# VHH binders against WD repeat domain-containing protein 83 (wdr83), part 5

Target 1, 315 residues: WD repeat domain-containing protein 83 (wdr83), of Danio rerio (Zebrafish) (Brachydanio rerio) (q6dh44)
Amino acid sequence: MAFPQPRPQAPQLPQHLWRTVDCQQGAVRAVRFNADGNYLLTCGSDKSLKLWSVSRGTLLKTYSGHGYEVLDADGSYDNSQLCSCSSDKTVILWDVASGQVTRKLRGHAGKVNCVQFNEEATVMLSGSIDGTVRCWDTRSRRMEPIQILDESQDGISSLKVSEHELLTGSVDGRVRRYDLRMGQLQVDYIGSPITCVCFSRDGQCTLSSSLDSTVRLLDKSTGEMLGEYSGHVNKGYKLDCCLTDKDTHVLSCSEDGHVYYWDLVEGSLTLKLPVGKAVVQSLSFHPTEPRLLTSMEGRVQVWGAEPEDAAENES

## First folded at step 16 (VHH)

Design q2 (from p4 with A33T)
Fold by ESMFold2, last read:
Formats: sequence, structure tokens, C-alpha cells
Structure q2 (fold): chain B 315 residues (1-315), chain A 126 residues (1-126)
Amino acid sequence: as target 1 above (315 residues)
Amino acid sequence: QVQLVETGGGLVQPGGSLRLSCTASGFTFSRYTMYWVRQAPGKGLEWLSEINYRGSSTSYADSVKGRFTISRDNAKNTLYLQMNSLQPDDTAVYFCAKRFTYTKTGSTWEITFDYWGQGTQVTVSS
């Protein structure tokens, strides 16, 4: 027998249930970590937005002001502001501590499907079924958007901001990447309505999910499809996808009640996580740790890489 | 070296048909969405159509919708454009592309893409 070599440690993937939270918000349309991963936001079909402590699983605040269901939300880097968007065609900017609406922004002609702050929280970006992305100044008193992007031929389903880039996904089957400094636009034709987009952590790739039950990883610079991940069910719902904190795996929600994990490089299914018996509509991966949020019906679950008691013993 | 070779152009009467081919080498053809673009005399580049990785979805500019059909054969690394009901304003050099960028100039988006071949001339005239 040769001298032992240290074996590589197995990837630590979130697969152990830590918490189930009954949100009391009707269906939870979206679940999101805040920027540091210590809090989570839940977007309710009952028109409410709620903020929760991840570690305690306790409700911290309820935000009421939307007239129809809340479809997406984001927290600012400093935890002082929230933004949210709704079927009521508005984007709301909230003060976290007071719970007050600081601005209610109108102008979209239809449901607003997605919203995010830029990294400095100086702007909010929103995408709507009206086919536009609108950029809103968070610190100005003006009601008008700074910019309207109307290149999409159908609704905007998802957007993400990274530095000077804006990535959008559209029902028209295209992923668009804007370089806002240079006035440049890359359009990648996927060919099926896009449900979610994101950047890889290393900034070299984009990921998109679409209604052909396929998640695709593209080289950002060349447009080459580097990975194609299937086996899940995504046929009629706006489902989320993401990458793990270290870009080792691709994740997708599924209409069959699972979250699917694929090895990013090999494309093989690594884990089929049973969340429940209904559509898993939303997920969010922790910024720096192997921790996952899922939403299914009216509940959110928090998943860790080890059983919670074992993780506490190690910390 | 990445290369795209367009063929199948020529002179055709109004109302006629042509089939263009684009053969690809030097890259993994099936990993790219492919595009047809044209440049009429004195005009800028015009996007015409696109086809996704496996050919399951296509899209067309309004100017050619219903008259042109894009297809691909990944086993032959070849992209096709079937052009029917050709009109004089379809006269142009036709290029295939694997990626392009739009740059904003005033209120107009102008396209740029890597030229990997010389294109193929289509002339529609009596």
C-alpha cells in the first residue's frame, strides 16, 4: 500500500434542512438573501414583503404598501433600504428601520417582475412585462427614471447588476448584457422564454434558465455555450437558477418539488434535493457560505451543508 | 483558425429563390447560436435571422419573416438560409455570424460582428 495522500474533501452542498418558516403571506413568489446573508426577504402573493433573521428564523418586519402581489425584492448593501416590485406596476423603495415607503415609483405599463439595487445602492433597476428595464435614482427627488431600456421584444423576467454591467432575461428568448459605460449591448439568443439570469462569481460566465426545462452556462466574452443542464421541469413557471458560492455547481428550481444540482464542468446531476411535493418557485444562495433558501407554496426552507447541530459544534 | 464560408449567392429574378450556405470550421459549431446578417449597397449591417444551438428555435426580422427560413445541420457544421419571394431590396452581401455587438449611435443601434468570411452576393434584378 502506498503512503496515504490526503483525499480531496467532498464539496459541501446545502442538503440538510435547518429551518422551515411558514411565512403567512399566501404563496411566496420570491425569496432573497440580503447582501451579507444574515437576513432574508419573502415576497408574498398577499401583497406583503417580510424581513426575517436567517439564523433565528424569526420575523423582524412586515412591509405593506403594494396593491397586488409582490414579485421580487432586494436589500441594499448597508441594510438600510429595501426595494420591491409588484403586479401593481410599481417599484417601492423602503426604509428598513421605519418600515416607511420612501418612494413609490410608477411608469411601467405592466407587472414588474424583477428589481435589484446596483452594488452601491445609488440606483434601482426594474424589469416588467411591458418589455422595458427602468433605472431609478435612489437619492434624487425626481420621479422620472434616469434611463429606459426598451430593446426587448417581450417581457423582462429577470435582471442582475454587476459593476457596470446589466444582465437581463426576456420572454423573447434572449439574454441581453448591457455595458452601461460604453453604450454596448450583447444579445445572446437562447430561443425559449427566459425565467432567470445571473453572473458567475468569477465574472466570466452567464447562466440562464428557460421554459424548455434547460439551464445554460455561456462564456460571457464569446457567447459559447459551456454547459447545458437538464432533467428538471420548467415549463410554465418563472423559476430561479443560480451558482454555488464557489462556482462548483449549477442549481435550478423545478416544478416537480426538487432543487437540482449539476456539476458545472461535467454537467452531471450531483444532487436532487427533495423540497416538497409542489412547485419550488424561488431559491437564493448565500453570498459566501454553502447555504440555500427555497420557497414552495407559503413556506421558506433554509438548507445547510451539514446538520445544524453539527455545524454549531464546528463553529 | 475560426472560419465561416458563405456560398450560394447569385443573380435571381424578382420572385425567385436562393439557398445560402455557411460552412464553419475552427470552433465547436453546435455550441453557438448562429445568425444571418446582410449589407445592402450604401447601408449598414442588418440582422436578419437567428437559430439556437440545436435548431429548435428561430427568429426573423420583420423584413424577411415568412419569406426566409434559417436552418442548421450540426453534423455538417453548416448554416442555411432559404430565401423565397426575393425582391430587389433584398440585394445585398449576406454574411453568417456566431456573435455580434450593438453599439449605440444617437438613437440608432449599429451592429458589429467578427467577419470570418467574404460573404456571398445576392442580386435581385430583371
Scores: ipSAE 0.757, ipTM 0.895, lowest interface PAE 0.9, mean pLDDT 91
Fold by ESMFold2, fold request of step 21:
Structure q2 (fold): chain B 315 residues (1-315), chain A 126 residues (1-126)
Amino acid sequence: as target 1 above (315 residues)
Amino acid sequence: QVQLVETGGGLVQPGGSLRLSCTASGFTFSRYTMYWVRQAPGKGLEWLSEINYRGSSTSYADSVKGRFTISRDNAKNTLYLQMNSLQPDDTAVYFCAKRFTYTKTGSTWEITFDYWGQGTQVTVSS
């Protein structure tokens, strides 16, 4: 029996501006969706962390406690906790509802560039310009890290956690993937300072951006470079890269005020999204929908795949 | 099938030079960072150098820096190691590799191979 061929679906890419949020935090160093994509976090050079409703664009809570600019943040899957890291060399664990500092963790010898919970939020992982990754227990009153990873030969710029795996990017030009259960480490030599790393949604690939203005997609198991994406400008800033919600496209921030989209398989530029005239510092892609956050200077913008009035009519 | 074939080893006097070649087949050579590793008699594997996809960046172990030069020719699927100022403690079997995994044992990381050649013997003696 013959089956009809599936109709091809055009990719839906976030390119329509839905909201501009004037965060009033100085420069916004990082913007992040929470796990379900209904909230966003903004990390301010004014030392504040803020939580916002994505759909309404309204401020929900401000978290104050860092002594210098906030560089990264993450929310726990149950929305009860936040973690953040800062140029003040600390990692802070916050209670979302009360806004109170649960713990302020010291030990890094330099600014802390990246932080993330593991899936259960039983630990926080932080990466610093001091070249170490530190693992902190969220459940105990212990102030020392439960593990320190010091294999990097230069600063840690980015990290991501997935189940038992830790992916890190270093200024030493290497992407490192630790299997913490098996005590294994895979090192991929890119050869240019790494600015951002992430896993593909299907978990089979890693993506990295580096200061040679190139984003690379690697097969996680073999180390084969499956894609190499360029045309943007990344020469001096710690910029974000990511994959779309369905792993169809690769995205990168750029120093020229755009977010670049490349078709993952073909490697061709699909969209050059004009965000503004300054460096696009950070981006975050929605976990399940074609929705994008960008930060540029003190503003965060929310982008959707259709104009907002059309999306409202379809809801 | 994946194949790495090292050539260019041999006997050389201290202070001499050799150029090793590694010819690759069975995979897309230009899509991998490539490595040189050696194993001296009675010793474990020692990472020596690496070169990224296009050859635009290289890195070296301190023990060989300034004496060894890694290069690649992606059109010929060939990796090279130019070895100058050779000394007796450079005596080893030299391997090229396209990937290896580090496994933590105690406080150190130990190398394991995924895909490797048979190696080429380098002997430095008078």
Scores: ipSAE 0.714, ipTM 0.879, lowest interface PAE 1.2, mean pLDDT 90
Fold by OpenDDE, fold request of step 21:
Structure q2 (fold): chain B 315 residues (1-315), chain A 126 residues (1-126)
Amino acid sequence: as target 1 above (315 residues)
Amino acid sequence: QVQLVETGGGLVQPGGSLRLSCTASGFTFSRYTMYWVRQAPGKGLEWLSEINYRGSSTSYADSVKGRFTISRDNAKNTLYLQMNSLQPDDTAVYFCAKRFTYTKTGSTWEITFDYWGQGTQVTVSS
């Protein structure tokens, strides 16, 4: 009698509000998990970057040094460093513990919309409205970028690094994938201004959102459109999209105050998460657990798959 | 097997017009952005135009902008290039493609196409 294999429990989606944090940073432009998911970063219109405990919702550190609003940030794999970018056209490398600026890098001709470390945190990559991606050596005292990628015909809105690949989204309606080792560039023409890009966890697909209120899944190798996800509103803002930790669902911010979940394969709307009444600006999915961060106006919310009280009893 | 078959080329006088067609098979045509490229004698491949998978957006090289129009019929698995106001410098073999890759050689990017047909010859001469 073959024991009925327990039906694979439908992947649990973050839908339970755990906590709301008033960041006191004005508008929060980006929210990001750190590498291990224990901390979150908030980028504020008040020109500050803040580090918070996810579990407690408490402020741990404020990073001040930008001259204008902070638009994006990322943490290093070892939690020792942060990078951020700003409308002040700079990229900053921070020491996490001391809160001090270790490098303030200049060179972009416009606001810098996105920033990320490579896996080893030896390079910071930044994308700007000036249409360039700049690569910065974190170990060098040299202030010049080690590489400039200027193939975009308009501003870079988003970038992601996975292993030796760089993915960029541009206002010119194109997703560009660079193989930095091979010196190759693949361009996917979407035709609408790109707001966000990311890799699937398995690295086989790319996800892109655009101002035509559509999220698209592409085969990385062939360029085939595998999925289109719609129903949300993305017309006037640079909004985030991502995949879940197990690549089962697609998520997108929306101007209607919701986060939308779609089944990756079926393309069907699975969940419409009510965040609030304003534009959900940014989201970040936990690297290993079904947890979600959302930003709306000056508040960040932490979401889990189970009520918070239930999660504490299983640990 | 992926197949792209270009047709519609020929000899035309300066100022004339041609309409090229590309018939696709062996893949889901409606899921791909499509491209027109050309190769003039003694020159490398030149990107001309692209159209997204739905046909809702198009882009053109400066060399052909305002003269060429890319379109597609997904039901027929066919890509089109309407070429107007043809000039002698438009003389080339024209190809349709579903994907291309840039490879950096030194400070320059070289275009390679993964899938292209035999092409169709366009000759513009008085």
Scores: ipSAE 0.918, ipTM 0.962, lowest interface PAE 0.4, mean pLDDT 94
Fold by ESMFold2, last read:
Structure q2 (fold): chain B 315 residues (1-315), chain A 126 residues (1-126)
Amino acid sequence: as target 1 above (315 residues)
Amino acid sequence: QVQLVETGGGLVQPGGSLRLSCTASGFTFSRYTMYWVRQAPGKGLEWLSEINYRGSSTSYADSVKGRFTISRDNAKNTLYLQMNSLQPDDTAVYFCAKRFTYTKTGSTWEITFDYWGQGTQVTVSS
């Protein structure tokens, strides 16, 4: 063939820039899709949380109430509530529509690095540099945590909730998976401070990133390391990792201004996406579509699998 | 078909040294973090040490830190524990493991361990 080979039969990866949003929040520490992927949240070093339309790139609401930078946020499954966490040691539950603080929860002894609702949004889970995970009831007047998990020997950097399982990553180099209903805990020793954890979409694997510039995929049931992904730079920042919407590729932020994509099975680098010249701090993958959010400094970018005009070619 | 064979135990005087070995088969050794645990007579399991996939990082329980050294040779599918400055309270059956689970019993987490071998007895006595 005289021309480049046609694109492969595999799903196209988000590599085409659709939007750049200048958030006006100082550094954006975390960017997150909402549950249906139509909105995004930005967590600002200026202490603000903002909600944006993904398709339009327009600001919908600003949530003010934290006393220091916002480090993470999550939206409830029904889009009625947000939770956020901050260097001010608090977790805030927000009403999305009104912008009002529903609850401001204190108790952590240090900055709160991560927060997420459970699937029903009946609890919020938060992880802190104080080494604890705290579970908070969203529906009661109770201001004390339902449960405190203190098995970590160092700070909690990341957490994710799926059904009755809680996955945490710690600076102590361990990924912990709790089955809170059954009272079981699986500890996987990675050996380097963990910066991000997540489940695979099929629920059969866990993914972790760590400060040895390595992302690792583990079989959830056996602990076998199925993949080990490197070449990026992660030496000092809490950087995000994730899997694509169909579990075909592993992604990681990098301190060199790129997002790295590896083929999940082969472990080979598929794409080195240039985002900019500064640390790519955060990313979020769309729940069902090949669409990616990245944050670098004070801006967020939305990436799609096709140029935006091609993605809109349907009647 | 997972099999772990612990060797190198024995009788030693207080202050002495032993080197334990654990030969693995039935799984891809280099794809697992490996662990040493022990069980003293009449007591529960105690986690001692762990070593990650390539051996680049290790961790130790406070009770053995500075005295025990974990290592691995992935080419030989073998895990090691060098034990120095042994004391009578180190007397136990020593096991290697590729995975174990903590189960909440009352207010504490206790190790639940499926043994893949018989372990190796270490006895520290005058």
Scores: ipSAE 0.762, ipTM 0.898, lowest interface PAE 0.9, mean pLDDT 90

Design q2 (from p4 with A33T)
Fold by ESMFold2, look of step 20:
Structure q2 (fold): chain B 315 residues (1-315), chain A 126 residues (1-126)
Amino acid sequence: as target 1 above (315 residues)
Amino acid sequence: QVQLVETGGGLVQPGGSLRLSCTASGFTFSRYTMYWVRQAPGKGLEWLSEINYRGSSTSYADSVKGRFTISRDNAKNTLYLQMNSLQPDDTAVYFCAKRFTYTKTGSTWEITFDYWGQGTQVTVSS
């Protein structure tokens, strides 16, 4: 009666620097994996959007067409299209291969903070400081939105779409979840301006970050707060949060130059990853592997769970 | 078994005050944002106020802002609504809720939720 069962090893977390990319885009406001995780997008304060190979760290294409800084971007699942949004109040649909603007969509009354394709890339969804979410048809020459959602009383900071659900975060301190099929809306009152929202990988939870320096995990179906994560600094910036590839940990950017990792279930701090000496503005977690992108100032860094063989390059 | 028991209603004259209580059981009260809603005779549900998990933030409908105050005591699993300067159109059954849904029935949104209590009647008369 001497040997308890073996403990499983904790999942390895991305904490080893693999690569640094100097984007030459001014400040990088957002960094995003594409759907398969082989490419990354960088959204520059210099008004450019760039596409990079993750494995090689090399620039593949630059997309120019926005009149002010690019704030967010997304790639279609088939890698044929990109969308982006900007302080210039527009959403742009791009053809990846040619680099050409397919559509430049106007209508938002203020800067556009977030943008994402639906799964089929038949619709783009955008959220703006004007308090609206707009839905745009990607397949036609229409320049008007096919739907406008205006329930928020303040700006939209973040949105994510999963199947027929749309999750939004607003400066009004509320996380809203629309069931687009049934015409239903559930509102969860957090009480502090929301900076980022996302779904858990299993689709059963929502995660939100807010300007009270707190990340919260909610049960999607009941609204119960399952976890509350703090210790980082988020008081003035639109910072990203996410879950790991297997929903074991919660991550948040921080104004103190770190990415914080908390155990999802226990809520304890697992890792305080030193990224640098400035605000960590954005992060993106790989769809299926323990791999993380971070942006800080004009640099993007790629982090993995194991050291690479090559020595860390000076750059 | 989830239960919410609303108390504190009654008959009051215009300009009067009442304090409603909502005692919760069967769930972890401190893990939910809590809400007050009301239903006037022959009308739909109207959202009034909300209070987050620890009571650090509150929000109010314009119709009650400045007159009503929401609060909670997580140690007692109790939600409160202090109602001042009551007017006849505040007459309604008042419910507390731990969640509700807006459903679009045409061009408008209507509140629905699962009732966990019978509510408490507030009547402002004269």
Scores: ipSAE 0.774, ipTM 0.905, lowest interface PAE 0.8, mean pLDDT 91
Fold by ESMFold2, fold request of step 21:
Structure q2 (fold): chain B 315 residues (1-315), chain A 126 residues (1-126)
Amino acid sequence: as target 1 above (315 residues)
Amino acid sequence: QVQLVETGGGLVQPGGSLRLSCTASGFTFSRYTMYWVRQAPGKGLEWLSEINYRGSSTSYADSVKGRFTISRDNAKNTLYLQMNSLQPDDTAVYFCAKRFTYTKTGSTWEITFDYWGQGTQVTVSS
């Protein structure tokens, strides 16, 4: 090509506050979109799990059954089931419509930090401070895990499942990726306690945050560190990181009350979003739209790429 | 073409020391966590140690902790393993690696990887 191609326009990033939801759950330890992005889950230090409409900001249902604070949750692809995990060492499977506990699963020897369904919601995976990942059958009446993964030398802080792969982050400073069908395990040593892991949307990279205040992007197939993102504060809290809906930017919570955005390719800071004056502990990016959830203390905020029409919020 | 060249092996008496080197080429060394593994006669591969991208953090298998020290020089694309207080059960071929995989075989996990170099033989015998 004899002349340069035009540079793509920078994507509009979620930076305009649309809503603030006071969850009345004590501290909100985790906030999560459901699979289609129309609902959100809030995990309360008051032991409750709540389901909300994103667009209206209204409470739809409260789920009570954990004996201690709720640390993470996930919704099934068809919106029929929820799973959650808690400092009470249990994983709960909920029926969304009735609010009933379908299963309360015990076996972890310590608090359970993370939980997720597989794509078909036939399995739940949970990770605990006890250093194990446990796999639970959602359709069986048996209360024992179908698999226990105990390769970690310290607590499991985060997990994500994609197709047949399980990605875990551990306090031992390692990111582990299991192919459960082929019996393979890839271990990437980062060297600092991991707080959050995720896959890129194209499935070619992994992202991890750690207590050295650094987020790292690795090539999944080679282990090459493709990006290293810093400037935020992550020294003592399990903070979330993620990628935008089109893998253009890396995001991280921060202990300084901001969400940081970095350009994925260039590594430069694009936006330092002021959320508030306390630790921003959790975030969730919408699956298909430039929309972000943040949690800080007992509040969840919804952010969009354009100012929202205030008249729509009053209906 | 990725290449790792291990050197520094040899014959040493029990209680002795050796320093292994691994010179890397064909990839950006500073962008990888690096590893030492070994293979004793008749045994599978054993992970020994690892060092992160900048050398700020290291980890060791219990079998070598306190006796072996991993280090790296990113300016020279070189990884090192200082081995002290060597014993006969340290006899093995030593490899450096930039990536390896655990594969479940039977009831245990076994290390597999592409051999990027020939390794270096360490023999501890009187």
Scores: ipSAE 0.739, ipTM 0.892, lowest interface PAE 1.0, mean pLDDT 90
Fold by OpenDDE, fold request of step 21:
Structure q2 (fold): chain B 315 residues (1-315), chain A 126 residues (1-126)
Amino acid sequence: as target 1 above (315 residues)
Amino acid sequence: QVQLVETGGGLVQPGGSLRLSCTASGFTFSRYTMYWVRQAPGKGLEWLSEINYRGSSTSYADSVKGRFTISRDNAKNTLYLQMNSLQPDDTAVYFCAKRFTYTKTGSTWEITFDYWGQGTQVTVSS
């Protein structure tokens, strides 16, 4: 009599609101976990980048130096540095502890929509409406980019780095995957302006969202369409999408005030999370735990799989 | 095994029209963006057109824009290229492709295709 294998416990999704933070930054354009998930970054229309404690919801540091709204940010693996980009056409490298600008990099011809560190935080990569991705050396005193990728026919809306690969999404309706080591480029034609891209955690798939209100999962190696996820509204805004920490679900922001969860394999809607009445502009999933950040207007919300009181008792 | 079979080529006069077909087998056709490319005598491969997996979006090279139309029938696993207003410069072997890779050589990108058929010859001559 084969003992019924315990049904794999359905992955717990962040659905419990832990806290709401009024950021006092005007509109929050992007929310991001730092590398270890203990802190969150908020990019404001007030031209500031802010660092917060996730557990306490308290402001830790404000980073001032951009001339226009901050559109994206990322933290280094060791939490020593931050990078951000802005409508002022610049990318800034920050020292986390001092709050000082380490580098202010100029070169983009338009607003910079997205920025990320490589794994070792030796390079910052930025994408702009000017249709270029620029790579910047964080260790060099040289202010010029070490590499410019200009294959896009329109603005870069999103980029992600995984090991030696760069993934970009463009308004031209294409997802581009660069193998920076091999000097190779794969292009997936989606046909609708891309709003967000990411890798699966296992690195085998790419996820992209577009203005046709569709999120798509592609096989990275073959370009095969593996999954389409729909039901949300994404028509007029650059909205974020991502995968959960275990690659079990797809998430997307929506203009209808919700975050949508889909089963990765089945493609079925699993959860429609009510965030508010306005556009959910940005989301970030915790790197190792079932926690979610969402931004709507000037507020950021922290979500967990369990009520906050229950999570403290297990630690 | 992935197979792509191109048909519909031939000899045509300048200003004439041809319709090419590409029949796909050995993979789930409806899950892939498809491409038309051509190779003229003594020239490299030229990208012409692409159509997304659903057939809802298309794009064209400037050289064929307004003259060529890409379409697909996923139920028949078939890709089409309607070619109008053909010119002598359109003389080439035409291929359908499932995927291509760009490789950077110096300051230029070279196109390589992973899967293509034998192609079909199109000759535009008076």
Scores: ipSAE 0.917, ipTM 0.962, lowest interface PAE 0.4, mean pLDDT 94
Fold by OpenDDE, last read:
Structure q2 (fold): chain B 315 residues (1-315), chain A 126 residues (1-126)
Amino acid sequence: as target 1 above (315 residues)
Amino acid sequence: QVQLVETGGGLVQPGGSLRLSCTASGFTFSRYTMYWVRQAPGKGLEWLSEINYRGSSTSYADSVKGRFTISRDNAKNTLYLQMNSLQPDDTAVYFCAKRFTYTKTGSTWEITFDYWGQGTQVTVSS
């Protein structure tokens, strides 16, 4: 009697609101999980970066030093450092514990839209409207970038680092993948201004969103279009997209106040999450758990696959 | 096996026109951005134009902008390059590609093709 193999449980998607946090930062331009997912970062129009506990929803620290709105941030793998970028054209390296500016890096000619650490947090990479990606040594006292990538014909809207690869999205309608070790560049022409890019967890695919209200999955190695996801509204804003922790679904912010979930393989809309009535500006998926952060106006919401009370009883 | 076959090249007078075709096989043509590149005698590969997988967006090098038009018919697995106002400097072998890689050598980027055909010769001569 062959024991019926349990039907693979349909991946649980974050759809239960756990908490809403009023960030008191004006508009929150970006929300990001830290490396381990226990904390979240909020980038505010009030020129501050804030660190919060995900579980408690409490403010832990405020980082002040930017001269204009903070547009993006990232945490180091060991939670010891933060990086942020701003409309003030600077990238800042922060000490998490002290809240102090470790480095304030200048060089971009325009607002800096995106920033991320490499895996070892030895390099910060930033993308700007000036069309350049700049790589900064976090250990050096030198204020100059160690590398400038200027192949983009328009502003960089998004970048992601995976191992030795750098993925960038540009307003010029192109997704660029750099192999930083090999000195190679792959360009995928999408033809619409890119708003967000990311790697799949397995590193085999790239995901890009664009102002034509379309999210696209591409094979990283071949450039083949594997999936198109539509139904959301992305026409006027730099909105985030991502994959779930298990690469089962594609997510995108929308101007209609929703987050859209699509089945990665089927391309079908799985869930339309009602966040609010305004533009969902930013989202971040937890690195290992089915949890989601969303940003709308000045509020951040934490979502889980199960009601919060149920999740605490299993840990 | 991926195959790209370029046709339509030939000898043309300055100011003349040619229409190149590239027939694709061995892959799902409609899922790929397609490119035209050329190689002039004694020169490296030059990127000319690209068209996204749906054909809804196109881009051109400055050298051919306003003179060349890229298009595609996904039902026929065919890429086209309409070349107008041809000049002697347009003399080259023309290739279609589904993907290329830039490799940095010193301060310059060199184009390498992952998949390209034999190309078609275009000669502009009075």
Scores: ipSAE 0.919, ipTM 0.963, lowest interface PAE 0.4, mean pLDDT 94

